# Designs tried in a protein design chat: VH-VL binders against Protein mesh. Part 20

Target 1, 209 residues: Protein mesh, of Bombyx mori (Silk moth) (h9jiq1r811to1019)
Amino acid sequence: GVAGIFGDPHIVTFDDLQYTFNGKGEYVLVRVDHSQLKLDVQGRFEQVPRNIHGAVNATHLTSVVAASNNSQTIEVRLRPQHAQWRYRLDVFANGKRVYFDRTALRVQYFPGVTVYQPMYVLNQSEIVVMFSSGAGLEVVENRGFMTARVYLPWTFMNQTRGLFGNWSLDVNDDFTRPDGTLASVDLNNFQSAHRDFAQHWQLTDREQR
Below, E stands for the ipSAE of ESMFold2; O stands for the ipSAE of OpenDDE; V2 stands for 0.75 times the mean of E and O plus 0.25 times the DockQ between their complexes.

## First folded at step 8 (VH-VL; framework fv_tafolecimab)

Design h4 (from f1 with heavy chain E58T, light chain D50G; at its last look DockQ between E and O 0.66; V2 from the best seeds 0.00; counts 0 for: pae E 5.5 > 2)
Fold by ESMFold2, look of step 8:
Structure h4 (fold): chain C 209 residues (1-209), chain A 121 residues (1-121), chain B 106 residues (1-106)
Amino acid sequence: as target 1 above (209 residues)
Amino acid sequence: QLQLQESGPGLVKPSETLSLTCTVSGGSISSGDYYWSWIRQPPGKGLEWIGEIYYSGTTYYNPSLKSRVTISVDTSKNQFSLKLSSVTAADTAVYYCARDSYYRGYSFDYWGQGTLVTVSS
Amino acid sequence: EIVLTQSPATLSLSPGERATLSCRASQSVDSYLAWYQQKPGQAPRLLIYGASNRATGIPARFSGSGSGTDFTLTISSLEPEDFAVYYCQQYDNWPTFGGGTKVEIK
């Protein structure tokens, strides 16, 4: 299964439910907390920069951090457009910045996780993270915007929670809050998605590490 | 003992193309461990990065110079080269080649001795 | 473009004195800052990389500190060969250099 964040921002859950929200801060995208299977993927959303015509009332994904089982934690961070040259994305493994810009560095192995830059990419605009648990993360920069996809084996069905839903094959329960209650969300109102659902998955500064 | 040495004409006429070559000895461009850079310094002024190249031919350029700059590599000769088109007096500078050692946590750790290029008619 | 502002432009000191050179970046460069020494007619020489690490062969009297936007090069006790121009350079993005600080004999 696959779930992702696309556009400004547009979320597609593991059950193919699509919605938009404009929350700011750090959120749980998907979490699995099973006795033999752990996954934690978090996303950071920031205000879209002001354009020539004034403030823009939207947010976008700027960072994804992930760990699974006993893996190292991988963070992929969007570089600002004015700071993009050789690197479009920054990658950190347990807080240490790593680079994929040389032949010998295209694929790097860390405890529990393999991270690589696809062969056709030369500027760290795409990074693939493959956990030994079977979970995968693909992060892509395109024209200053970050998109991300999380790939999970079917053995994760019914075990996920967060902004990417429960993967129950039923879109009607994808808006489940951390306490187990269902949110009523107006899919045509991004404020409803944030107000009624997403804010409850938001992390405090102390929780986001 | 890694050494970098610039070579090329010391005098170039305005509107023509400045061409320089850096010869690397005591190390290998084709090893794929480093990027190779051109940096210039107008007389009595500070340093300006021009651009760099990887052994595969991948290049990155200073945005202010990009329209006039071509950097190339010849791994069989262990050399990389700079061409700067449509030069003016403002392009008069000492030109350095340097090794970009960012992979090892360093920055430009080896420099050539520099060659002065004067743009004048 | 990341602009590096070095201060002071000129530092007039005597041998044996402590020199403190400042470099300020227009935006955070984390720890990706290098310091170079340049004597007349010579290429720059790498002194410090990663804000605080001495390059191979650099005497212990040279030290660097700082992170983010504010960085310092310190020469604990100036020797005659240390009177030169010093440049900072960031490598968090395409490389840019500061305008230099000339350390001259008083």
Scores: ipSAE 0.073, ipTM 0.621, lowest interface PAE 5.5, mean pLDDT 87
Fold by OpenDDE, look of step 8:
Structure h4 (fold): chain C 209 residues (1-209), chain A 121 residues (1-121), chain B 106 residues (1-106)
Amino acid sequence: as target 1 above (209 residues)
Amino acid sequence: QLQLQESGPGLVKPSETLSLTCTVSGGSISSGDYYWSWIRQPPGKGLEWIGEIYYSGTTYYNPSLKSRVTISVDTSKNQFSLKLSSVTAADTAVYYCARDSYYRGYSFDYWGQGTLVTVSS
Amino acid sequence: EIVLTQSPATLSLSPGERATLSCRASQSVDSYLAWYQQKPGQAPRLLIYGASNRATGIPARFSGSGSGTDFTLTISSLEPEDFAVYYCQQYDNWPTFGGGTKVEIK
C-alpha cells in the first residue's frame, strides 16, 4: 500500500482516502506497534513562509523522521531557501548529517535501513529510504515544497495507524484515533479533520523523536 | 600526483569577460568522487568561493556571483573553465582552481598555484 | 551566508611556543569546518577537515577541535615553517572562509 502527503498539505491514506490537513507541529504519519513489526514515521509541519503579499495561512511539510524495528532513525529535512546552494534536502542518520551527492555516496547502508539518492539527482531533492522490514519512504522536494510517500508490503495491512489511516481496504476506518476510537470527520471541513482526528496524532515533546 | 594549473589572460578590461581554464593532470576529472571549484583571493584579502562543477556538467555557484559566473567542463581535455562577465576592479584577484573531495571532509585538498587576474583599463 | 570570524587577527609568537587560533561561525556548522595554511605567494594548504581530522601529510603538532559555532586550531609547538596565515572554512552552506589569522614571529 501507498500513502502520501502533498502540497499545503493534502493527505492520501493507504486506502486512497483524500483529505486536507493544515496542522502545525509534529504528527504521526504512520505507526505500527506490534511485537514483531514496528514502524514509526513522523512529519513536522511549519507555517509557510511569508511572501511579498504577507503572511500565508497555510502549513507545509518540513521534516520526516522514520524508523522500523531496530533500524537507525532516518530524518529528511527541507533546507531553507537561503541554504539550498547544493542540497535541497538534508538527510540525517541517527542525528548525523550524511550526503549523497557523489557517486560513492549515492547509496548508503545503515543498520536496518538503506538510503539512496536516485541516479538522475545530484542536489538531494529526492531521497529514498528502504527499511529491512520492507517499509519504504520517498521524500521529494519540488519548488520549495516537500512531499512524502510511504510504501508498505502486505505484512503491514490492518496494522497501520496515524494520519495515513488504517490500511484495510476500507476507508471507513481510516480516521482511527490513537485510543482506537473512530472519529467522525466532515471531509469538506479541514477544521473537522484536524479537530476530530488529526490533533489526536500530534506528538508531545515527550513523544517526539 | 594530482596537479591543477590555471591558465588565461592576466589582464582584463572593465565590463569584459574574465576567462580561465584549469588543467588537471595526474588524475581524471571524470571521477565521480570529486567536485571542481574556482576560488579567488583579492590582493591582501581573504578567500571567496566562486563555484564548482561536477564531471557531468552540474554546477553550483556563489549566490553573490551567480548572475555573472559560468563554469564548464571538458572531460576529453581533462579541463574545467571559468567565465566571469562584466568585470570590475573588484574582480581583481588571484584565481585558484581546486578539488573538493568527500574523502577529505568536503574540503579543498588540491589547489592550483593560482593566477593573478587584474582588471584595468 | 555563514560568516566566520577568526581571532586574533595577528598572533606573534616564538618558535617552540603553542599557538591557539579561534574561528567562530555566525550559526552552527556542526563539524563541517576546515583549516588551511597559506604562505606568501602560495595556494592554501589543507590542514584539518571535519573540524578535527588532519589531512594527509600534516604534522601531528597541528590539531583541530570544536563543533557548532566555536572552533580551535592548535599548533602545539611552532616550527619556523609554521609562520603563515591560517584560514578556517565551513561547508555546511556554500563554502565561506574566515578572515584569517596571521601567525608571525615575535
Scores: ipSAE 0.461, ipTM 0.811, lowest interface PAE 1.6, mean pLDDT 93
ESMFold2 (binder alone), look of step 8: mean pLDDT 94; pTM 0.957

Design h5 (from g1 with heavy chain E100D; at its last look DockQ between E and O 0.30; V2 from the best seeds 0.00; counts 0 for: pae E 9.7 > 2)
Fold by ESMFold2, look of step 8:
Structure h5 (fold): chain C 209 residues (1-209), chain A 121 residues (1-121), chain B 106 residues (1-106)
Amino acid sequence: as target 1 above (209 residues)
Amino acid sequence: QLQLQESGPGLVKPSETLSLTCTVSGGSISSGDYYWSWIRQPPGKGLEWIGEIYYSGETYYNPSLKSRVTISVDTSKNQFSLKLSSVTAADTAVYYCARDSYYEGYYFDYWGQGTLVTVSS
Amino acid sequence: EIVLTQSPATLSLSPGERATLSCRASQSVDSYLAWYQQKPGQAPRLLIYDASNRATGIPARFSGSGSGTDFTLTISSLEPEDFAVYYCQQYDNWPTFGGGTKVEIK
C-alpha cells in the first residue's frame, strides 16, 4: 500500500481517501505500535510564504522523519529557498547530515535502514528510504514543494494509524482519531479536516522525534 | 598526483569572449565523484566563484555572472572549459580551475596554478 | 547571497605568537565553512572544512571553531611560512568568500 502528501497539503490515505488540511506543526502521518512491528513517520508543516498577492491561507510539508523497529532515525528536510541552489533536500541520519551526490555515496547503509538517491538525480531532489521492516519512504522536491509517499507491505494492513488512515480497505473509517473515535469531516471545508480530525494527531514537543 | 592546469589567451579585447581550458591529469573527470569549478581573483582582490560542471554536463553558475558564463566538459580529453562573454576591464583576473570536494562538502581541495587574463585594447 | 565579513583586515604579529582570525556570515551557514591560505603568487590552499576539520596534511597548529554566523581560525604558534592571506568560504549556499585577513610579520 501507498499513501502520500502532495502540495499544500493534499493527502491520499492507504485506502485512497483524499483530503487537505491547513495545520501547522508536527503530525503523525503513520504509526504502527505492535509487539513485533513498529513504524513512526512524522511530518512538519509550515505556513506557505506570503506572495505578491498577500497572505496565503495554506501550509506545506517541510520535513519528514521516520524510524521502523530499531532502525536509525532518518529525517528528510526541505531546504529554505535561499539555500536550494545546489541541494534541494537535506538528509539526516540520527541527526547527522549525510550527502548522496557521489557515485560511491548514492546508496548508504545505516542500522535497520538503507537510504539512496536515484541514479538520474544530482541535486538531492529525490531521496528513497527503505527500512528492514519492509516500510519505504520516498521524498521528492519539485518547484520548491516537498512531496512524500509511504510504501507499506501487506504485513502492515489494519495496523496503521494517523493522517494516512488505518488501511482497512474502507475509506469510511480513515478519519479515526487517536482515541478510536470517528471524526465527521466535511471534505469541502479545509478547516473541518484540521479541526475535526488532524489536530488530534498533532505532536507536542515531548512526542517529536 | 592530481594536477589541474589552466590554458588560454592571456589577453582579451573588450566585448569579446574569454575562453579558458582546464586540463586534469592524475585523476578522471568521468569518474562522477567530483564537480569541476572555475574561480577568479582580480589583482589584489578576493576570490569569486564563477561556476561548476559535472561530467554529465549539468552546470551551476554564480547568479551575478550567469547571463555571461558557459562551462562545458570534454570527458574524452579530461578537460573542462570556461567561456565568459562581453568582457570588460572588470573581468581582468587570475582564473583558477579547482576540484569541488563534494565527498566532504562544497569546498575546493585542489586548485590549478591560475592564469592571468587581462582585458585591454 | 551570503556575505562573509572577515576581521581584522590585517593582523601584524611575530613568529611564535597566536593568531586569531574572525569570519562573520550575514546569515547562519550551520557548520558549512572552509578556510584557505594563500601566499603571494600561489593558489589558495584548503586548511579547514566543516568549520573545524583540518584538511589532509594541515599542521595541528591550525584549528577552526564556530557555527551559525561566527567562526574563528586560530594559529596557535605562528611559523615563518604562516604569513599569508587567509580566506573563509561558506557553502550552505552557492560559494562565497570573505574579503581576507592578511597575517603579516611585525
Scores: ipSAE 0.006, ipTM 0.534, lowest interface PAE 9.7, mean pLDDT 86
Fold by OpenDDE, look of step 8:
Structure h5 (fold): chain C 209 residues (1-209), chain A 121 residues (1-121), chain B 106 residues (1-106)
Amino acid sequence: as target 1 above (209 residues)
Amino acid sequence: QLQLQESGPGLVKPSETLSLTCTVSGGSISSGDYYWSWIRQPPGKGLEWIGEIYYSGETYYNPSLKSRVTISVDTSKNQFSLKLSSVTAADTAVYYCARDSYYEGYYFDYWGQGTLVTVSS
Amino acid sequence: EIVLTQSPATLSLSPGERATLSCRASQSVDSYLAWYQQKPGQAPRLLIYDASNRATGIPARFSGSGSGTDFTLTISSLEPEDFAVYYCQQYDNWPTFGGGTKVEIK
């Protein structure tokens, strides 16, 4: 299954349910927590920078952190506009910055995870993360916006939770809260999605990876 | 052997546009392995990177100079150029063109000899 | 921008002595650090790249070390032609240079 977040921002769940998200802070995008299979993908959302017209009342994805089972933690971070040059994204493995701008470094192997910059990418605007568990993460920068997609094998079905929903082929259970309860969400009201569902997946300081 | 050489007026009046050209010989500017940079050094001071260009025309500029800098490339002449608008005395410097690697590292392995540009009325 | 601070500003030594030059970055630049030598009236000459790799044609007495924020250029035994200004340069972000260290004859 495939789920993703893109734009300013929109979420597509594993069951292909679409809804608008506009929260600030750190949130669980997808979490699997079982004895034999673990996945944790978190996203950081910040306010869109002001432009020539003033403040913008919107958020965008600025960082994605992911780990699976006993893998190293991989973070992909959008570089601020003032810091953009040849690199669009920063990549961290267990907190250490790594670079993919050399031919020999295009593919790098860490415990439990492989990180890859596609051969057609020259400026770290696309990063692919492949975990030994089979879970995959793709992060792309385009026109200053970060997008993230999570790719899961069938072994993860019915086990996922978070903003990307429960992958079960049933959209009716996608808005499952951390406590297992099902939220009633008005898809035509982004405030409802946040108030009734998304805010419950917001990470506290204690829970942040 | 690769050689870079700067050329252009050594004197520019305030508020005018500084224009320089770097001529590359002994190698092709159309190589996909390199960027072509401009770097300047005020008299008795350190070095400041101005910007760079790829043979395709892709450019990167120092944020502090971006609004005033334009770098262009002419692959047919094996040259790349610098324009710096609205110059002041602070823009008086020796201007170098240099080559840096696309994939191996963004350090400058070949430099021109530099050309002094003085901004004075 | 990333600020590189070089120390000392001036280093007075005699031929045959060991020179140790420091370059500190305001934030980590990994190993993306180069060193240059500049003599009066000349363009900078690349000495070291990627913190520790000696450029082609550079004598073995020049060596670089360090990673992250702290870097060192070492000249094991100064030759008369080594008295010059040395600059460090990072390329983690758009290139910035240190303020330079002048190695002068005592």
Scores: ipSAE 0.025, ipTM 0.637, lowest interface PAE 5.1, mean pLDDT 92
ESMFold2 (binder alone), look of step 8: mean pLDDT 93; pTM 0.950

Design h6 (from f1 with heavy chain S56Y; at its last look DockQ between E and O 0.29; V2 from the best seeds 0.00; counts 0 for: pae E 8.6 > 2)
Fold by OpenDDE, look of step 8:
Structure h6 (fold): chain C 209 residues (1-209), chain A 121 residues (1-121), chain B 106 residues (1-106)
Amino acid sequence: as target 1 above (209 residues)
Amino acid sequence: QLQLQESGPGLVKPSETLSLTCTVSGGSISSGDYYWSWIRQPPGKGLEWIGEIYYYGETYYNPSLKSRVTISVDTSKNQFSLKLSSVTAADTAVYYCARDSYYRGYSFDYWGQGTLVTVSS
Amino acid sequence: EIVLTQSPATLSLSPGERATLSCRASQSVDSYLAWYQQKPGQAPRLLIYDASNRATGIPARFSGSGSGTDFTLTISSLEPEDFAVYYCQQYDNWPTFGGGTKVEIK
């Protein structure tokens, strides 16, 4: 299954449910927490910078952090505007910055995870993360915006929770809260999605990776 | 062997536009492995990167000069150019064109001999 | 921007002596650090890239080391032609150069 977050921002769940998200802070995009299979993908959302017209009442994805089972933690971060010269994205493996702009460094192996910059990319605007568990993460910068996709093998079905929903082939259970309750969301009201569902997946300081 | 050579007026009046061209020989600008840069050095001082261009026209500029700098490339002539507008005495320097290699750490491995541009009325 | 501070500003040595030049970055640049040699009236010449890789044609007496914020260029035994100004340069962000170290004959 595939889920993703795009633009400013829109979410597509593993069951292909689409809804608008506009929260600030750090949120659980997808979480699997079982004895034999673990996945944790988190996203950070910040307010869109001011432009020549003034303040912008929107958020955008600025960072994605992911780990699976006993893997190292991989973070992909959108570089600040003032620092977007040669590189669009920063990549951290267990907190250490790593680069992928040499042939020998295009693919790098860390405990439990492989990180890759596609051959056609020269400026770290696309990063692919492949976990030993089979979970995959793709991060792309385009026109100053960060997008993220999570790719899961069938072994993760019925186990996922978070903003990307429960991958069950049933959209009706996608808005499952951390406590297992099902939120009633008005898809025509982006505030409903945040108030009734998304805010419950917001990470506290204690829960942040 | 790759060679770079700067050309253009050595004297520019204040408020006018400095214009230089770098001619590349012994190799093609149309390579995905390199950026092509302009770097300047005021007399007796250090080096300042001005900007760079990729063969298909992608540019990056020093933020301090961005508003005044335009770099262009002509692959048919195997040249790339620099325009710096609204010049002052502070823009007096030896101007170098250089190549930075994608696979050699984006360091500048080939340089022109440099050309002195003096801003004076 | 990333500021590179080179020290010392001037290094006076005799031929055959060992030269040690330092370059400190205002923030980590990982290994994205190059060293150049510049003689009077000439363009800079690339010596080292990626902190420790010697460029093509550069004598073995030149070596680079360091990572993060602290870098060193070493000339194991100075030759007469090595007396020049040396610059460090980072390329983690838009390129910036150090102020240079002049290696002069004692």
Scores: ipSAE 0.042, ipTM 0.663, lowest interface PAE 3.0, mean pLDDT 92
Fold by ESMFold2, look of step 8:
Structure h6 (fold): chain C 209 residues (1-209), chain A 121 residues (1-121), chain B 106 residues (1-106)
Amino acid sequence: as target 1 above (209 residues)
Amino acid sequence: QLQLQESGPGLVKPSETLSLTCTVSGGSISSGDYYWSWIRQPPGKGLEWIGEIYYYGETYYNPSLKSRVTISVDTSKNQFSLKLSSVTAADTAVYYCARDSYYRGYSFDYWGQGTLVTVSS
Amino acid sequence: EIVLTQSPATLSLSPGERATLSCRASQSVDSYLAWYQQKPGQAPRLLIYDASNRATGIPARFSGSGSGTDFTLTISSLEPEDFAVYYCQQYDNWPTFGGGTKVEIK
């Protein structure tokens, strides 16, 4: 199974439900909390900078943080526009900045997780994170925008929660809030997705990874 | 000990191409740990980064110069070079080659001695 | 382009005095800032990297501080060999250098 956030803030759940939301802050994309299997993937969304036409009423993904079981925590951040001259994404392993654009460092191993830059990529515009749990994360920068995909083996089916849904093979329960209640979301109104569903998956400052 | 040495003509006519070579000794360009840079300093003035190259040929250039600059590398000779086309008197400067060690926690940690290039008719 | 503004342009001091040199960036460069010393007729020498770390072989009288947009190089007690031009340089983006501060004998 695959779920993701793509350009023009567009979410595809593990059940292939598609929606857009316009929220700012940190949100749970997918969480699994089982005795033998843990996963936590969080996304940070920031307001799109103002342009010559005034304020922009949209948000975009700027950071993804992930850990699984007892792995190190991996963060991939979109670099500020002024800082994108040699590489496009910052990568942190337990808060320590790491680089993958040198020949000897294209694949690096950390406790519980392997992180690499694909062979054809020379500027850290794509980073792949592979957890020993079988969970995978792919983060891509394209022209200043970040997209992310989470890949899960079948062992995670029916156990996921968050903005990427519960992977039940039924789209009708993907808008399930943390307390188990079902949100009624108007898919034609991106404010509805945030107001009625996504805000309940938003992290407080103390909950941020 | 790592050493960098610039070589090339000290006098270039206007509108021609300035060409310099940096020879690296006591270390290898092809190690993959560093970028290799050109930096210039007009007489009595400050420093301007021109560009850099990685050992397999990837280059990055100062945006204000990029239309006139070519940097190349010859790993078999452990050298990298600068070509600056269409020169004018404003290109008169001391030209340095330097090692960019950003990924090892430093910036330009080794510099050549510099070579003065004068653009004059 | 990230512009670095150094001040003052010239410091006239005597040996034994404390020198304080400032570098201001036009936008945040985090801690990706280096300081160089250049003596007449010589290439620049790296003094400080990552805003506050001394490079190998640099005496303890040199110290750096700051983050974001405002950075300082301090020479606690000037020695005769310290009278030179000092440059800051950022490496958060493609490298740019400040205009320099000349430290000269009064």
Scores: ipSAE 0.012, ipTM 0.544, lowest interface PAE 8.6, mean pLDDT 85
ESMFold2 (binder alone), look of step 8: mean pLDDT 93; pTM 0.953

Design h7 (from f1 with heavy chain Y102T R104E S107Y; at its last look DockQ between E and O 0.72; V2 from the best seeds 0.00; counts 0 for: pae E 4.9 > 2)
Fold by ESMFold2, look of step 8:
Formats: structure tokens, sequence, C-alpha cells
Structure h7 (fold): chain C 209 residues (1-209), chain A 121 residues (1-121), chain B 106 residues (1-106)
């Protein structure tokens, strides 16, 4: 299974439910907390920068943080355009910045996780994270915007929670809040997904990795 | 042993193009393990990064100089070169070529001896 | 552009004294800061990378510290060969250098 965040931001759950939310802050994208299988993927959303005509009423993904089982924590962070002279994305392994822009550094091994830049990429615009649990994360920068996809083997089925749904093969329960209640989300209302569902998955400072 | 050596004219007239070459010996530009940089230092002043090149030809430039700078590489000669157009007296400096480090940083571990270029009529 | 401000511009000390050199960045550069030594007629020599790690062959009397915007190079006991100009350089963004601190004999 595959779930992802694209564009403005547009979310596709593991059950192929599509919705838009425009919240700001840090949110749980997918979490698995099983005795034999752990996964935590979190995303940060920030206000889209002002253009010459004023404020833009949208948010976008600017950072993804992920860990699985006892792996090191990997963060992939979007660099602002004025700071992306050679690198489009920053990558951190347990808080230490690491670089993939040279032949010898293209694939790097950390406890429980392998991180690499695809062979055709030279500017860190695409980063792939592969956990020993089988979970995968792909982060891509394109013209100043970050896209993220989470790939999970079937061993994670029915065990996920968060903005990417529960992977039950039924879209009707993808809007499940942390307390187990179902949200009634109006997909035609740009505020409803945040108000009725996503804000309940928002993190406080003490809940972040 | 890795060595970098700058070469080129020591005197350039205003409005003309400054042209320098760095010859790398004891190592290979084609290895793909390093970036190769030009850095300058006006007499009695601090250092300014000009830009860098990868063996594939990909370049990155100091934004304040980008409109006037061209860096190129000739892997068959193990050389990379700097052209700075439309020079003025403000471009008088010692010019260094340098190697960007391989580890967790973009700092310069090997430097050429430097060559003074004076811009004067 | 990240501007690095070094202070003092000149530090007048005697051999055996402790030197403390400051570098302040206009915005956070985390730990991505290097220090160089430069003597007349020579290219800069790398001393410290990642704020606190000594480069190969650099004597233990040189140490670096700091993070974010404020960084320090310390020479615990000056030797005659340590009287030179010292530059900091950040690599959180495209490289910029500080204006230098000259360490000279009192």
Amino acid sequence: as target 1 above (209 residues)
Amino acid sequence: QLQLQESGPGLVKPSETLSLTCTVSGGSISSGDYYWSWIRQPPGKGLEWIGEIYYSGETYYNPSLKSRVTISVDTSKNQFSLKLSSVTAADTAVYYCARDSTYEGYYFDYWGQGTLVTVSS
Amino acid sequence: EIVLTQSPATLSLSPGERATLSCRASQSVDSYLAWYQQKPGQAPRLLIYDASNRATGIPARFSGSGSGTDFTLTISSLEPEDFAVYYCQQYDNWPTFGGGTKVEIK
C-alpha cells in the first residue's frame, strides 16, 4: 500500500480516499503502535509564502520525520528557495545533517534504516528512506514544493492510524480520530477536513520526536 | 600527493575578462568524489567564494557574481577554469582554487598557492 | 546571504596566553561552521570543521565550540607559530567567510 501528500496539500490515504486540508503545524501522517511493529511518520505544514499580491490562503508540506521500530529517526526538510543553492532538501539522521550529493555518499546506512538519493539525482531533490521493518518513504521536491509518499507492505494492513487512514480497504473509517471516533468530513468544504478530523492528529511540542 | 596550481595572467585591463586555470595533480577530477571551487581574497581583506563545479559540468555560483562568472572543467586535462567578465578594480585579488571536502561539510581541505590578479589600465 | 561577524578584529597576546576568537552569524547555521588559519603568503589552512572537530594534523591546543549563531575558537596556550589571521566560514548555505581576526604578538 501507498499513501501520500501532494500539492495544496492533497492527501491520498492507503484506502485511496482523497481529500484536501489546509492546517498549519505538525501532524501524524501514519502511526503504527503494535507490540511487534512500530512506525511513526509526522509532517509539518506551513503557510505558503506571500506572493507580490499578498497572502496566499493555503499551506504546504515542509518537513517529514519518520522512524520505525528501533531505527534512527530520519527527517527530510524542504529548503526555502533562497537557501537551496545546491540542495533542494535537507536530510537529518538523529538530528545530524547528512549529504548525498556525491558518488560515495549516495547510499548511507544508519541503524534500522537505509537512506539514498536515486542515481539520476544530483541536487538532493529526491530522497528515499527504507526501514528494516519494510516501511518506505519517498520525498520529492519540485519547483519549491514537497511531495511525500509512504509505502507499506501488507504486514501493516489494518494497523495504521493518522491522516493516511487505517488501511482497512474501506474508506468509510479513514477519518478516525485518535480517540477512535469517526469524523463526518464534508469533502466540498476546504475547512471541514481540518476542523472535523485533521486537527485531532495535530501534535504538541511534547508529542514530537 | 594532491596538489592544485593556479595559472593565468597577473594583469588584466578593466572591462576585459579574467581567465584562470587550475591544474590538479596527484588526484582526479573525474572521480566524482569532490567539487572544485574558486575563492578570492582582495589584498588585506577577507575571502569570497566565487563558485564550484562537479566533474559532470554542473556549476553553482555566488549569487552576487553569477552574471559575470563561468566555471568550466576539462577532465581529459584534469583542469578546471574560471572566467570573470567585465572586470573592474574591485576584482583585484588573490585567486585560489580549492577542493571541497568529502565528509559532512562543504569546507575546503586543499588549496592552491593562489595567484594575484591585478585589474589596472 | 549569511553574514559572519568576527570579533575582535585584532587580538594582541603573548606566547603562552589563551586566545578566544568569536564568530557571530546573522542567522542560525546550526553546527555547520569551519575555522581557518592564514599566514602571510600562504593559503588558508583548515583547523576546525562542524564547529568543534579538529582537522587532521591540527594540534590539541586548538578547540572550537558553539552552535546556532555564536561560535568560538580557542587556542589554549599560544605558540609562536600561532600568530596569524583566523577566519570562520559557514556552510549551512552557499559559503561565506568572516572578516578575520588577527592574532598578533603584544
Scores: ipSAE 0.153, ipTM 0.670, lowest interface PAE 4.9, mean pLDDT 87
Fold by OpenDDE, look of step 8:
Parts: sequence; structure tokens; C-alpha cells
Structure h7 (fold): chain C 209 residues (1-209), chain A 121 residues (1-121), chain B 106 residues (1-106)
Amino acid sequence: as target 1 above (209 residues)
Amino acid sequence: QLQLQESGPGLVKPSETLSLTCTVSGGSISSGDYYWSWIRQPPGKGLEWIGEIYYSGETYYNPSLKSRVTISVDTSKNQFSLKLSSVTAADTAVYYCARDSTYEGYYFDYWGQGTLVTVSS
Amino acid sequence: EIVLTQSPATLSLSPGERATLSCRASQSVDSYLAWYQQKPGQAPRLLIYDASNRATGIPARFSGSGSGTDFTLTISSLEPEDFAVYYCQQYDNWPTFGGGTKVEIK
């Protein structure tokens, strides 16, 4: 299954449900917490920078942090505009910055995870993360916006929770809260999606990776 | 042994374009392991990074100079070049070409001897 | 840009003495810091990279330390050929250099 977050921003769940999200802070995008299979993908959302017209009332994805089972933690961070001299994205493995702009560094192996920059990219605008568990993460920067996709094998079906929903082939259970209850969300009201569902997946300081 | 050597006019008039070439020997610019940079140093002052180029032609420039800088590469000649337009006296400096050899950042392990370029009427 | 401040501007010492040079960054650069030696009429020579790694061919009397915003280059016992200007350079962002420290003979 594939889920993703795009734009300013829109979320597509594993069951292909689409809804608008514009919360600030850190949120669980997808979480699997079982004895034999673990996945934790978190996203950070910040206010869209001011432009020549003033303040923009929107958020955008600025960071994605992911780990699976006993893997190292991989963070992909959008570089601020003033720092995009060479790189569009920063990549951290267990908190240490790593670079992919040399031929020999296109693919790097860490405990439980492989990180890859496509051959046609030199400026780290696309990063692929492949966990030993089979879970995959793709992060892309385009025109100053970060997008993220999570790819899961069938072993993760019916186990996922978070903003990307429960991958079950049933959209009716996608708005499952951390406590297992189903939120009633008005898809025509982005405030409803946040108030009734998304805010419950917001991470506190103690829960953030 | 890798060698870098700068070449070009040592005198440029104001408002004209400064042009330099770096010739690399003892190694290939077409190596995917390195970037190739220009760095300058005004007389008696510190160092300023100008920009860099990859063998594929991908370039990155210092934001303060970006509008006036063009760096190019000629893999067939094992050279890369610098053009700095609309020069003023402030652009008088020793200009170095250098190789970036880091796998965890950007530092310069090989340098040319540098060439002085004076901007004067 | 990231500003690197080196201190002192000038360091007057005698051969055999220990030299301690400071480089402070306006913001954290982790360990992405290099040190260079420059003698009159010559190009800079790489001494240290990644804050503490000696470049190939660099004598053991040169050492680097620090992380984040504060870095130090140490020359344990100055040799006559060590009197020169030393620059620090960060590569966390687009490369910037410090203003240099001149190590001169007392």
C-alpha cells in the first residue's frame, strides 16, 4: 500500500482516501506497533514562509522522521530557503548529517535501513529510504515544498495507524484515533478533520523522536 | 600527483568580465567523487568561496555573487572556468581553483597556486 | 551566511611554544569545520577536516578539537615553518572562512 502527503498539504491514505490537513507541529503519519513489526513515521509541519504579499495562512511539511524495528532513525529535513546553496534536503542518520552528493555515496547502508539518492539527482531533492522490514519512504522537494510517500508490503495491512489511516481496503476506518475509536469527520470541512481526528495524532514533546 | 593551475588575464577594466581557467593534471575532472571550486582572496584579507561545478555541469554559487558568476567545465580539456561580470575594484584578488574531496562536507584538499587579478582603469 | 570569528587576530610566540587558536561560529556547524595554513605568496594548505582529523602528510603536532560553535586548533610545539596565517572554514552551509589568525615569531 501507498500513502502520501502533498502540497499545502493534502493527505492520501493507504486506502486512497483524500483529505486536507493544515495543522502545525509534529504528527504521526503512520505507526505500527506490534511485537514482531514496528514502524514509526512522523512529520513536522510549519507555517509557510511569508511572501511578498505577506503572511500565508497555511502549513507545509518540513521534516520526516522514520524508524522500523531496530533500525537507525532516518530524518529528512527541508533546508530553509537561505541555505539551499547546494542541497534541498538534509538527511540525518541517528542525528548525524550524511551526504549523498558523491557517486560513491548515492547508496548508503545503516543498521536496518538503506538510504538512496537517485542517480539523476545531485542536489538531494529526492531521498529514498528502504527499511529491512520492507517499509519504504520517499521524500521529494519540489519548488520549495516537501512531499512524502510511504510504501508498505502486505504484512503491514490492518496494522497501520496515524494520519495515513488504517490500511484495510476500507476507507470507513481510516480516521481511527490513537485510542482505537473512529472519528466522525466531515470531509468538506478541513477543520473537522483536524479537530476530530488529526489533532489526536499530534505528538507531545515526550513522544517526539 | 594532482595539480591545479589558474590561467587568465591579470588585469581587467571596471565593468568588464573577469575570465579564468583552471587546468587540472594528474587526475580527471570527470571523477564523480569531487566538486571543483573557485575561491578568491583580496590582498591582505580573508578567503571567499565563489562557487563550484560538478563534472556533469551542475553548478552552485555563493549567493552574494550568484548574479555575476558563471562557472563552466570542459571535460575534454580537463578544465573548468570562471566568469565574473561587471567587475569593480572590490573584485581585485588572488583567485584560486580548488578541489573538494570530502565525503562528509566540503573542504578543499588541493589548490592551485592562485593568480592575481587586478581591476583597474 | 555562517560567520566564523577567529581569535586572537595575532599570536606572537617563540619556537617550541604551544599555540592555541580559536574559531567561533555564529551558529552550530556540528563537526563540519576545517583548518588551513597559509604562508605568504602561497595557497592555503589543508591541515584539519571534520574538526579533528589531520589531513594527509600533516605533522602530529597539529590537532583540532571542538564541535557546534567552538573550535580549537592546537600546535603542540611550534616549528619555525609553522609561523603563518591560519584559517578556519565551515561547510555546514555554503563554505565560509574565518578572518584568520597570524602566528608570528616573538
Scores: ipSAE 0.174, ipTM 0.714, lowest interface PAE 2.2, mean pLDDT 92
ESMFold2 (binder alone), look of step 8: mean pLDDT 93; pTM 0.949

